# VH-VL binders against Small ribosomal subunit protein uS7c (rps7), part 6

Target 1, 178 residues: Small ribosomal subunit protein uS7c (rps7), of Euglena longa (Euglenophycean alga) (Astasia longa) (p14760)
Amino acid sequence: MSTRKLQKRKILPNDSIYNSLLVSQTINKILSKGKKNIARYIFYKSMQNIEKIKNENPLDIFKKAVDNATPSIELRTQKRKKGQISKISIKTKLERRNKIALKFIINSAKKRSEKNIIQKLQGEILDAYNNTGAAVQKKEEIEKSKSPVNNNKKFISKNKKSKNKKQKKRLKRKKNIY

## First folded at step 20 (VH-VL)

Design j4 (from o5 with heavy chain Y104F)
Fold by OpenDDE, look of step 22:
Structure j4 (fold): chain C 178 residues (1-178), chain A 124 residues (1-124), chain B 112 residues (1-112)
Amino acid sequence: as target 1 above (178 residues)
Amino acid sequence: QVQLVQSGAEVKKPGASVKVSCKASGYTFTDYYMHWVRQAPGQGLEWMGWINPDSGGTKYHQNFKDRVTMTRDTSISTAYMELSRLRSDDTAVYYCARDSEYWFIYDEGAFDIWGQGTTVTVSS
Amino acid sequence: DIVMSQSPSSLSASVGDRVTITCKSSQSLLYSSDNKNYLAWYQQKPGKSPKLLIYWASTRESGVPDRFSGSGSGTDFTLTISSLQPEDFATYYCQQYYDTWTFGQGTKLEIK
């Protein structure tokens, strides 16, 4: 039984310029192929442009944009009995929802018509800040698809019980080795 | 040194196909769009299309959309342009040219590096 | 497609002359978001590939002599050679890359 070494979730550090975890998370989402320096350049240049345009703190603008694009719920696919797939609305942690918002912003930016990625990102952030744009529309779509929040208290409890059972089994296995 | 080296001259009959290669060296092949441009004898330059060597995505000029196919082999940093259903007016020097900008930053740029050109002659 | 029109089609000049080539686009090449003109100039010698001289309307490519300069904005652009050298006799092309890529018809610079 290969003891999958619990890969210590590398805590993503805050970015060096704005001291923001959100910024670090965004930079990591901009470029998929590991060119982190380029991603940083794209993001920071976009922010500089935004600062010049709005004459306000670009981080505050960005936070507001992310907030506007952050859905209140997450849609998950649930496999039901007999092969039926249903989408269920789950209330997730704000951190998770923010990550979804970042995905919306970055993906929407890439689809914009501006001539370079810096301007695309800048444009999408500004639109989101104004509660417009494709990222915000995606958020709205998710929120409209609110299937009745089945308060299935039971589903959250089963995952907690399963985690607790796995943790108890791990603790019992450690006690039996000594 | 950054360079593009193209395949040799081709002589084809009308209705045939030609495939020209362009080997890149001295830079990361997948970081830049590769463009193809042709020039008929004594004429100007005509843009044919580009390929994204990373994704394989292409954009063709409307005049060539039905006859041109651009591909790449990333393992050998080589781009290919195939033109089918050749006509006499396809007689030209064909160039590959690198976009001056990273494709992941800018959608459109000037052409900073050119191949030496490949002469394609279509004659009956 | 954006149409690029160069003038003159041909020009005769002597070594040491100031030479000016103009290029006109059918629509503005100035992008409002970055305030850049998406125009380039190329030099092509007989039997050789084009060489990039100027991009963004006025920025010289690395290794291009200072005697070459680009100017203009919007729809009207100019390539200037301040003092023509023997190696400058060639055909020159303007290119827009604002929307796809199109070239001017070229200007052949010949020795007088």
Scores: ipSAE 0.356, ipTM 0.742, lowest interface PAE 1.2, mean pLDDT 88
Fold by OpenDDE, look of step 20:
Structure j4 (fold): chain C 178 residues (1-178), chain A 124 residues (1-124), chain B 112 residues (1-112)
Amino acid sequence: as target 1 above (178 residues)
Amino acid sequence: QVQLVQSGAEVKKPGASVKVSCKASGYTFTDYYMHWVRQAPGQGLEWMGWINPDSGGTKYHQNFKDRVTMTRDTSISTAYMELSRLRSDDTAVYYCARDSEYWFIYDEGAFDIWGQGTTVTVSS
Amino acid sequence: DIVMSQSPSSLSASVGDRVTITCKSSQSLLYSSDNKNYLAWYQQKPGKSPKLLIYWASTRESGVPDRFSGSGSGTDFTLTISSLQPEDFATYYCQQYYDTWTFGQGTKLEIK
């Protein structure tokens, strides 16, 4: 049984400027080909621009933008019997949902028509802050696809029953060997 | 020192192809778009297209889209421009030029570094 | 394509003169998101490659003398040489890089 050494999840430190884990996570999502300094530059310049435009704390604006893009649920693909793929709504931790929101913001920013990545990111953050833009739309799409939560209780119960049946069968096999 | 060095002058017949090289030095070759611009004798400057040396992606001006091919060899920091089906009106000096901005930050910039130019003469 | 129109096509001047070259674009080069004008000026001497002088309409490239200045916004731009030097006799081009890249026809500055 290969004891997969639980790789200690390297705790991502807060960023040095805003002292925010969210900012660090965002910078890491912007990061391409290991150029962390460039990712930082892009993010912080976007934030500086936002500060100038709004004359408010850019971190607060960014947090609100992330909140607006944060879905209340996560959609997971489940393989059903006979090869049917269904999407189920799962309640996930806020941290996971925030990561999803960041993904929406960054991916949406990249698809924008502004002439540079700084302006694209800035634009998407501001739109999200205003509860508009592609990132927020994507959130809304996920939330509209809410299949009734009622089906998750049945799946957990079946997996527990299957594990219990396998354990009971293992215990019965051990009893018959002695 | 940041510089672009191009291949030597070419003389071609109509219908032939020409491939011009541009070797970059003094900077990270893959961080900037490489543009190609030509100038006919006594005429102005005409943008032909750019290549992203990192991805190999290209954008060509519509006037050249069917005849121009831009490539790069990252191992030797060299960009190439090939123009096919040459005509007499393709007689020009061809320049490679570096975009002044990082491609991963800005989509468009001015041209801050230029090659010395390559004269291509198309004559029957 | 955005069309760039320079004026004049040719100009004769003397050393020490103030010289002004104008460039007009068929569309605005001002980008609302960053409030920058996507315009550059180049100098080209005979048998040489173009040299970048000004970018973002008014920012001087490193190593460019202070006598060169760019101004304007939207569709109308100007390159000014405050006091012409002997080495400034050349052809000058404006360039837009707002949408693709296009150049003006050039202005030849000759010694009077």
Scores: ipSAE 0.368, ipTM 0.750, lowest interface PAE 1.5, mean pLDDT 88
Fold by ESMFold2, look of step 22:
Structure j4 (fold): chain C 178 residues (1-178), chain A 124 residues (1-124), chain B 112 residues (1-112)
Amino acid sequence: as target 1 above (178 residues)
Amino acid sequence: QVQLVQSGAEVKKPGASVKVSCKASGYTFTDYYMHWVRQAPGQGLEWMGWINPDSGGTKYHQNFKDRVTMTRDTSISTAYMELSRLRSDDTAVYYCARDSEYWFIYDEGAFDIWGQGTTVTVSS
Amino acid sequence: DIVMSQSPSSLSASVGDRVTITCKSSQSLLYSSDNKNYLAWYQQKPGKSPKLLIYWASTRESGVPDRFSGSGSGTDFTLTISSLQPEDFATYYCQQYYDTWTFGQGTKLEIK
């Protein structure tokens, strides 16, 4: 039988410190392509700081923060074909959920007022862990806007952040990265 | 090898404008803020502002906000500072300086690499 | 702007002397969350660009001799040159980078 050449999906390895796919996914989202070593430094330093503050396993704190920032409503980009049972693995479904929450956490962290991205990221993670902060607020806004049909376009149009100019703050680093 | 090379000295009359260039080499131009600092004869250092060479975004000290424009051309790794409506008290050496930190990690850093300076003389 | 006050404005010293320059800020430069003081020291020789000596209040820039040291925290900072060399006669500036960037007025170090 003729078989089309299936494209091999690139497997993202678990991170080397926590052995966690979630951590690897987070690191990939922090900075643009080509800066992965810097992104690892940012994330691992934030996690170390969280551990010092909470005196608890920072991976467990991060997992709860991600769960709290995950909306319970499927977004526009999740689609199912009529009459077909989803054959997507549990890992793939978890990966899609995580991507939404990670985007909320990382984007919200970048807009925080702390002086460096390490402090910004740890602050957002701790807020989300406590079910507060801008990432959780964004999750709640999406859940609220889904209550009425087609409310997402109204929310986007009324979002003052998209109409306001952004402050021009930038990150800085002197030491070598991992 | 890492260096900032500025344009040559300029003599201007009051009311004119001056545009100083600063060419970066030996490092990734778009990863660090570029600052501008001036020094009047026999006096100290005065921060004027920065440009983010990646986005083109700027921040100016309030004393210069109405008269300074900072730009860059990433294709030739060059930053520019233009000061308009020159006065005699704008006579100074103008320096570009690289922020010591990546702009995407720290909001503020020290200045680890400096240009050689550009003397601007404003005389009647 | 955060005001940076340097003292003395000038001083005379001999080769081999220990020299201390003080810098005071109008508000704390310590960001308690990262425990860093956002203060730098620069050396400037006549006709030359400034050279970074110290950043984060006490960290020596690469290539700066061990005789240069920075200390202090919060609002009070000190640059110390432990054994003055002929090449150290210059003007020294402190700089805050906690909120924007401002420099002290400078301290001119001259040969006695």
Scores: ipSAE 0.162, ipTM 0.687, lowest interface PAE 5.0, mean pLDDT 84
Fold by ESMFold2, look of step 20:
Structure j4 (fold): chain C 178 residues (1-178), chain A 124 residues (1-124), chain B 112 residues (1-112)
Amino acid sequence: as target 1 above (178 residues)
Amino acid sequence: QVQLVQSGAEVKKPGASVKVSCKASGYTFTDYYMHWVRQAPGQGLEWMGWINPDSGGTKYHQNFKDRVTMTRDTSISTAYMELSRLRSDDTAVYYCARDSEYWFIYDEGAFDIWGQGTTVTVSS
Amino acid sequence: DIVMSQSPSSLSASVGDRVTITCKSSQSLLYSSDNKNYLAWYQQKPGKSPKLLIYWASTRESGVPDRFSGSGSGTDFTLTISSLQPEDFATYYCQQYYDTWTFGQGTKLEIK
């Protein structure tokens, strides 16, 4: 008699130190493919430093940092497919939100002025934990684009354009590293 | 075996340009900054700048910023330094040197691997 | 630029001597967040490229003999050769890498 073969889905394993899927996902985003051992070193060293600074469980600090950087966005639950509607599972929606927060934290960390990536990452995590820093600012910008604001037309747009250019020039290092 | 091999000696007239090459082997060329350092006869070492071989981005010391161009070719693991509008006081040995740290971890490191040097002589 | 001052400019010594070379920076090279001093020492023999001896002020590069040691923190650093060997007669440079890269003027170690 015939027997159906069960197909196994590949999953990303939890990290070996904190037994956390969130940590594994973070490590995968720090560096390009082929540098996973280096990315692990960077992340775990940052977490070790955070523990020494805060004298608290660094995984709890990281989870709060990620939560603070997670935008409160209602994702669409349906999409067109040749005249039919499909739904995305709630698990997929949560994974997308966490991915956005991790991207904000890692990309913001890389732009920081500390002398090495370990210090950059720990600084951004601690700022996000305190509900501050560039990653949280990015989260807030996304959330504010959904709120209604109706202002007078009297303000001059020329000043807004000049202000933004000045701020961008001041924040960048002479040479872009990342 | 990790090494940096530079192009041969050059003799130039004032006002000309020189382009020195530095071929890396034995390590991942794109993982480390490449620095350029020069040494005039009987003088100390002078840092000129670096290139990030991954992005092609550069940083130059102010003394050279308007005359130096650093480039690279990742397909042959080679860095280049071009110095234009040469003067007699540009006579020196020019070295390439690898940063000791991954550029994606530290902004600054020491120099752990040096090329053999390229003598550039500028005379009329 | 951070200015690096070496002392002495030259030094005469005999095989077996203990020698000390000093290096002073115009500002602190200690980054308090990682507790590292961004200072290196190099050896250069005539006609040759420099060779890294010490980095992070006190960490010996692989393959460098135990007689070489680095010490100091902040603005004041030393390179010590505990028992001078014939191959150690060379010029020695300190280098800061806290903000860009600046070398000291060198210390020429000559045989007596």
Scores: ipSAE 0.087, ipTM 0.677, lowest interface PAE 5.7, mean pLDDT 84

Design j5 (from o5 with heavy chain Y104L)
Fold by OpenDDE, look of step 21:
Parts: structure tokens; sequence; C-alpha cells
Structure j5 (fold): chain C 178 residues (1-178), chain A 124 residues (1-124), chain B 112 residues (1-112)
């Protein structure tokens, strides 16, 4: 029985400049090939530029941008019997939804036409802040694809029935040993 | 020292293909885009395209899009440019050149390091 | 494609002379977001590869002598050699890298 050591989920610390977990998460998503200093540089320079442009707290702008790009639901692919793939809408925790939003912002930024990644990221954040841009559009697409929230109640019931059947079989086996 | 060393001169017939190599040294090969530029005898410089040595992504000039293939071998820090269906007007010196900008930050930059050039002659 | 036009195509000068080469682009090379001009100058000697002299229109590459300077913005750019040296006789090219990469036709600087 390979005791998969529960790798202690390293708690990501807040960033040193804005004291924000969200910023740390964003920097980690920007991170390529372990070059954390470059990712930090890209993010913080983008934020500095935003501050100059808006003359407001760039962290507040960023938070609002992330909020605007945060979907209310998550789409998951469910494999049905006979090879059919269906998309199911699941209500997920806000933390998970924020991670999705960050993914949208970063991926959308990379596809922009600005000449460098700092300006691309800056542009996407500002657009998202204004409830525009490709990241927000992706959010809207997910929300429109609301397949009926199949109430996970039915999936939990089948797993409970399977666990109950296994428990009943274990109890019957124990009764036959005495 | 940062340098680019290209393969030797080539003589080809019309319709053939040529593959030029460019070996990088003195820097991290995957950190900078590699460009290819050619120069016909007595003529100016013509940009052909670039390759991202990290991802293998490429961008070709429209004039070469159907005939040029840029590749890389990261294990030996070498970029390759293959030009197919050669014509007499493809006779030129071909250069590899490093983009001066780190590709993670900037999409476009000047060319700060050049190979010595490879002469390709297409003659019937 | 952005077209780069250099003038003159050829120039004769003497050692010690002040030399000016101009380059005009068909479109502005000034990017509003970073306020930089995406223009470079190169020197090429016969049988040699081009050498970068100036980038961002006015920034000298490392190891380039102070006698070389770049100026201009938007569509009009100038390379100046304040006092011509014997080793400066070569062909010079401007390059834009604002949208893809294109070169001027070159300026051949010859001895008088």
Amino acid sequence: as target 1 above (178 residues)
Amino acid sequence: QVQLVQSGAEVKKPGASVKVSCKASGYTFTDYYMHWVRQAPGQGLEWMGWINPDSGGTKYHQNFKDRVTMTRDTSISTAYMELSRLRSDDTAVYYCARDSEYWLIYDEGAFDIWGQGTTVTVSS
Amino acid sequence: DIVMSQSPSSLSASVGDRVTITCKSSQSLLYSSDNKNYLAWYQQKPGKSPKLLIYWASTRESGVPDRFSGSGSGTDFTLTISSLQPEDFATYYCQQYYDTWTFGQGTKLEIK
C-alpha cells in the first residue's frame, strides 16, 4: 500500500509588495521555466503603469478586474456511459473561480497585440476592469452555456449507495467470521 | 563570448533544398528568438522569419511561407533554416541573427548578434 | 510591409568629416504605449555580417564609438557620424522592427 505522503500543500505566502495572496497566485501563473523574478517584474511593472494611467490604487483596479472576469459557475467535462462527453455546470468555491479568472486574464493578455508582455497584461487588466476584453468574454461564454445544474445530489446518492453496499458487505463478512 | 556559427557554403541546383545551421554559444539559446535574414549579391537585407527556440514557434515572411522551414535542436543550441524549391534568385548569403530582446518580455527587437553568413549558390 | 527609404544611396566623404544619413519610414515607428521608436541602424563591411550600431532610434549598442549617434522620431530618422574615421567606410542600413522587420536599401559610404 504505497502511502502516498499527502504532500503538504505549501501555503502560498502573500506577495511582499501588496501583501496579497491574489497577487502571489497571479505571479505564479505568469511564471515560466522557474524564472520567478521575471514574472514578478512583469506583474509589478504592469501595476505601476496602471497606477500612473488611472491615478488610483492598482491593487483595487486589479481586484475589480479579477472580479469582473470571475465566472459564477465552472464547466466540467463529464464522461457519460457509451463515450458521450457532456459539460456540467458546477458551483465551485470562490477561490477556484478566482483561479479560473486569473487564467482567463493571463491567457487573454498573451494573445493581445501590444508589443510586450507588460503592456499586454496591463491592457487586459484595464479592459477587464472596465468589464470588457477577452477575459470577460470568456466568463460570459461560460455563464451562457448554463447547462442545467444537474444537482450533484444524484451523484452523491450513487456514491453513498455504493459505500453503503460495501459497508453492508463488510458487515456481512464480519458476521460470518464469528 | 556570445557568438553564432553557421554551416559552410552550399551549391545547389534549381528545385533542390538547402538546410543551413546556426550554432549558438555564450548565452542561453532558448531565451532569445533567432531570426534569419538573407542578402542577394549587391543587394540589401531581407528578413525571412524567426523561431522561438524554446517553444519551436515560428513566424515567416509571406514571401517565404510556403518554402521555408525553421527548426531548432535545443540539446546542441542549434537553429536550422531549410529552403525548398530553390531558384536562381535564391542565390544569397543567409544570416542567422539573435533578437536583442528577451522573448518573454518583448515581441520584437533589433538584431544584436549575427552569424558569419552562409553563401548559397543556385546554379543550373 | 513598412517601407524604409534611405538617403543618400551613396556618399563620398573624407576622414574627419561630419556625415549624416537619413531614413524615412512609410508609417510611424513610435509606439504610444512605451514611447519608443522601433528603429535600428547597422554597419556592414564588405564580406562581413551586419553590426548593430543603434537601437530604439538613439541608443548606442555596447562597444559602439561615441561618434555614432541616432536621432529622430515617428517617420524621420538620422544617423550621424561626428568625425569620420578610416574604419567607418562601409554600408549602413536602417531597420524597422515595429511591424515585422524591414530594412532600408542601404547607404554606401566611400572614401573621397
Scores: ipSAE 0.247, ipTM 0.710, lowest interface PAE 2.0, mean pLDDT 87
Fold by ESMFold2, look of step 20:
Parts: sequence; structure tokens; C-alpha cells
Structure j5 (fold): chain C 178 residues (1-178), chain A 124 residues (1-124), chain B 112 residues (1-112)
Amino acid sequence: as target 1 above (178 residues)
Amino acid sequence: QVQLVQSGAEVKKPGASVKVSCKASGYTFTDYYMHWVRQAPGQGLEWMGWINPDSGGTKYHQNFKDRVTMTRDTSISTAYMELSRLRSDDTAVYYCARDSEYWLIYDEGAFDIWGQGTTVTVSS
Amino acid sequence: DIVMSQSPSSLSASVGDRVTITCKSSQSLLYSSDNKNYLAWYQQKPGKSPKLLIYWASTRESGVPDRFSGSGSGTDFTLTISSLQPEDFATYYCQQYYDTWTFGQGTKLEIK
């Protein structure tokens, strides 16, 4: 990211299926620039599979998953540069939170053991929706790293190992189902 | 163990370029900005710029913006700083340093991990 | 750039002394939205890279002895070494990270 992008916001259109900025941002992060049609297919197919599994609105599931992967960290508001910036500052703060959670979900999905990226993405979203999985674990790690209380360092390390064990067990059960 | 290991000392002529490498280990390379700082003999510390290892985006101090290029290779967790059109007052130790804050949360942080430094000598 | 001025430029002290180094910025380093001062202190020994001591003006980095403390807010900041040890003879730098990164000129602490 460049300092120019932080001062000038490109208007990213909402996606055509869910009419959601969050979905558009997610699709942009799945694959490199220029592969947007493939990224759309991956995301929408994952959402369709989630709908079949949960029999619920998959956008609501995705929003909850993102919320669960969002760190409870005070975000620094951009400094005043020129003119009227209060509306831009609020938008920038929200985009930073979305970027953090989306990065955790997508990067964690890519490291999963399922056979294809569609299964990896849907698995991570469902785990995050249940407040578990590697993305939520990363979020918890970030929240702890900003704490001044040292007596929780040992507990965080043990919880990371425990959550990884639960995540591995859930991945095996998921492969068995599918 | 978290560490930054830099390339070895360089001796250059005025007008040449130098490229210093900084290999990160023990942490997720793409989570933190990488800074470059130099120190002339007997002098203080001078910030040169940063690179975001995730995006490849950069910010350079005005004194260096026309001569410095910062890059990275995420596959080997390595950052690079290239300084061109060298002059004798570029003789210094060049450090890489990790920003202490996760880049998506804070734009600015202190420097908690430093490389060992790379001495660059520019002489006729 | 935000200018950082340290005082003194050098000082001599004995083991066991209380040492105070000051750092003054050309503008406030306090960001009202997060209520943090964007100020750090570093120790540098000859031939070595700097070592972070204090960040956010008063937060001690992990592994730094508790005889090092940071204080101050806004434009005026202080590093205090409560009881000087032989290993503390070094050059100390303050650094602002409110807008870009600039360092003070350094304070050389020498043994009497």
C-alpha cells in the first residue's frame, strides 16, 4: 500500500450478487490483480456451499465470521491533512478493520489441508463463524500482543496449541463429510 | 529467534550504486513494515524510508527519494535497499529495522528489531 | 520534519548515580485519538546496532532493566536511569514516530 492510496480513496463497487462492499473487498483479496473472474467464482461457490450446509443466509454467516476475526484493537484515526476529512477518516477506520479480518481469513484458508481453494475458503469461514479456526486464533494473538500484562503470555501459548489441535480435528471431520 | 541479518560490507566509488539485503527470520515477514536507517561515522541516526513487505509499497524520506529504491522478495523473507549516484557523504553504516507495530493497525511504530548493520564506504 | 533536541550532548557519571537525559520535540507527539506519545528511546554501544529501551514514551521494552524509565508528554520527554550500572555507558537516542521518524542527536554517557 502507498501513502497516495491512504489519502485518495478509490470507490470499489459493491458486488453484483450480494450488493456488498465487504464481498467486493474479499474477492479482490483472494487472487492477484487480473484474475477477478476466477476469484468471484471461488467466493460465490464457497458461499453457495455454505448455504447448503447451514441452510441460512450465507452473507449473514460471512459477516459474523468477519466480525469474529476482527481484533478488538483501537485503530488510529488518520491525521488531518486537507479540508474536510472527518467522513473520510470514519471510512478509512472501517476499511482497516475489514482488511485485517479479511487478511486473516484468506491467508488462513490458503494454508488449510482441503483439496481445493473453494473448500478451504468455506471451511475457514464456517470455523470463524463458530468463533474458532486459524483466523480467529490470529485475531486472539494480536489482541494479546498489545496487552501489558505478562502473566498471560504462558496462557496464550498454550491456547494456541490447543486451538490448533481443535482446528486439525475439525478439518479431518470435514474431509470425512465431503 | 527473531532476527534480521544483513549483507556484508561494501566499498564503492562515487557515482556507483549499492544494494544492501536484509533477511528476516523468526516472524511473519509480511506483517510488519521494514525500515532503513543510516549512521555516518561519529554521527546520529537518519531514517531513510520504509517498505511494506506485503504490498511492496514504499515511503522515502525527501533527502533520498530520488536515489533510493526499496524492494523485497517475500519468498525468501528478504528486504533490499539500493542507493544510487553515491557520493562521499553516503559513507555510513546502513541498518534495516522492523517496525514494532502490525502495519494494518498502526502507520507508525518504534523499531524493536535491528539488523547488524552494513558498512558502505564511498571513496575515490 | 519534527526536530528532536537532546540534552545534554554528553555527560560523565559514576556507577550508582541517577542519570537524567531530556528530549524535546518541535511539535507535540501526543495523538489525541489514542492518547499516546509517539516517542521511543534507544541505547547504542560502540560498533553495535541500537537497542530499543522505551516506546510510547513510558513503556519499557521486554528484557530492559527496571532502572530505565521514560516519562513526559507532548514536547518534553525524559529518560531516567535510577542507579547507573557499568553496562549502561553508551549513547542514548530519542526518536519520534508521530510523523515519519526522526532521532535526537544522541547523548553520550561516559564513566567518570
Scores: ipSAE 0.000, ipTM 0.523, lowest interface PAE 12.3, mean pLDDT 82

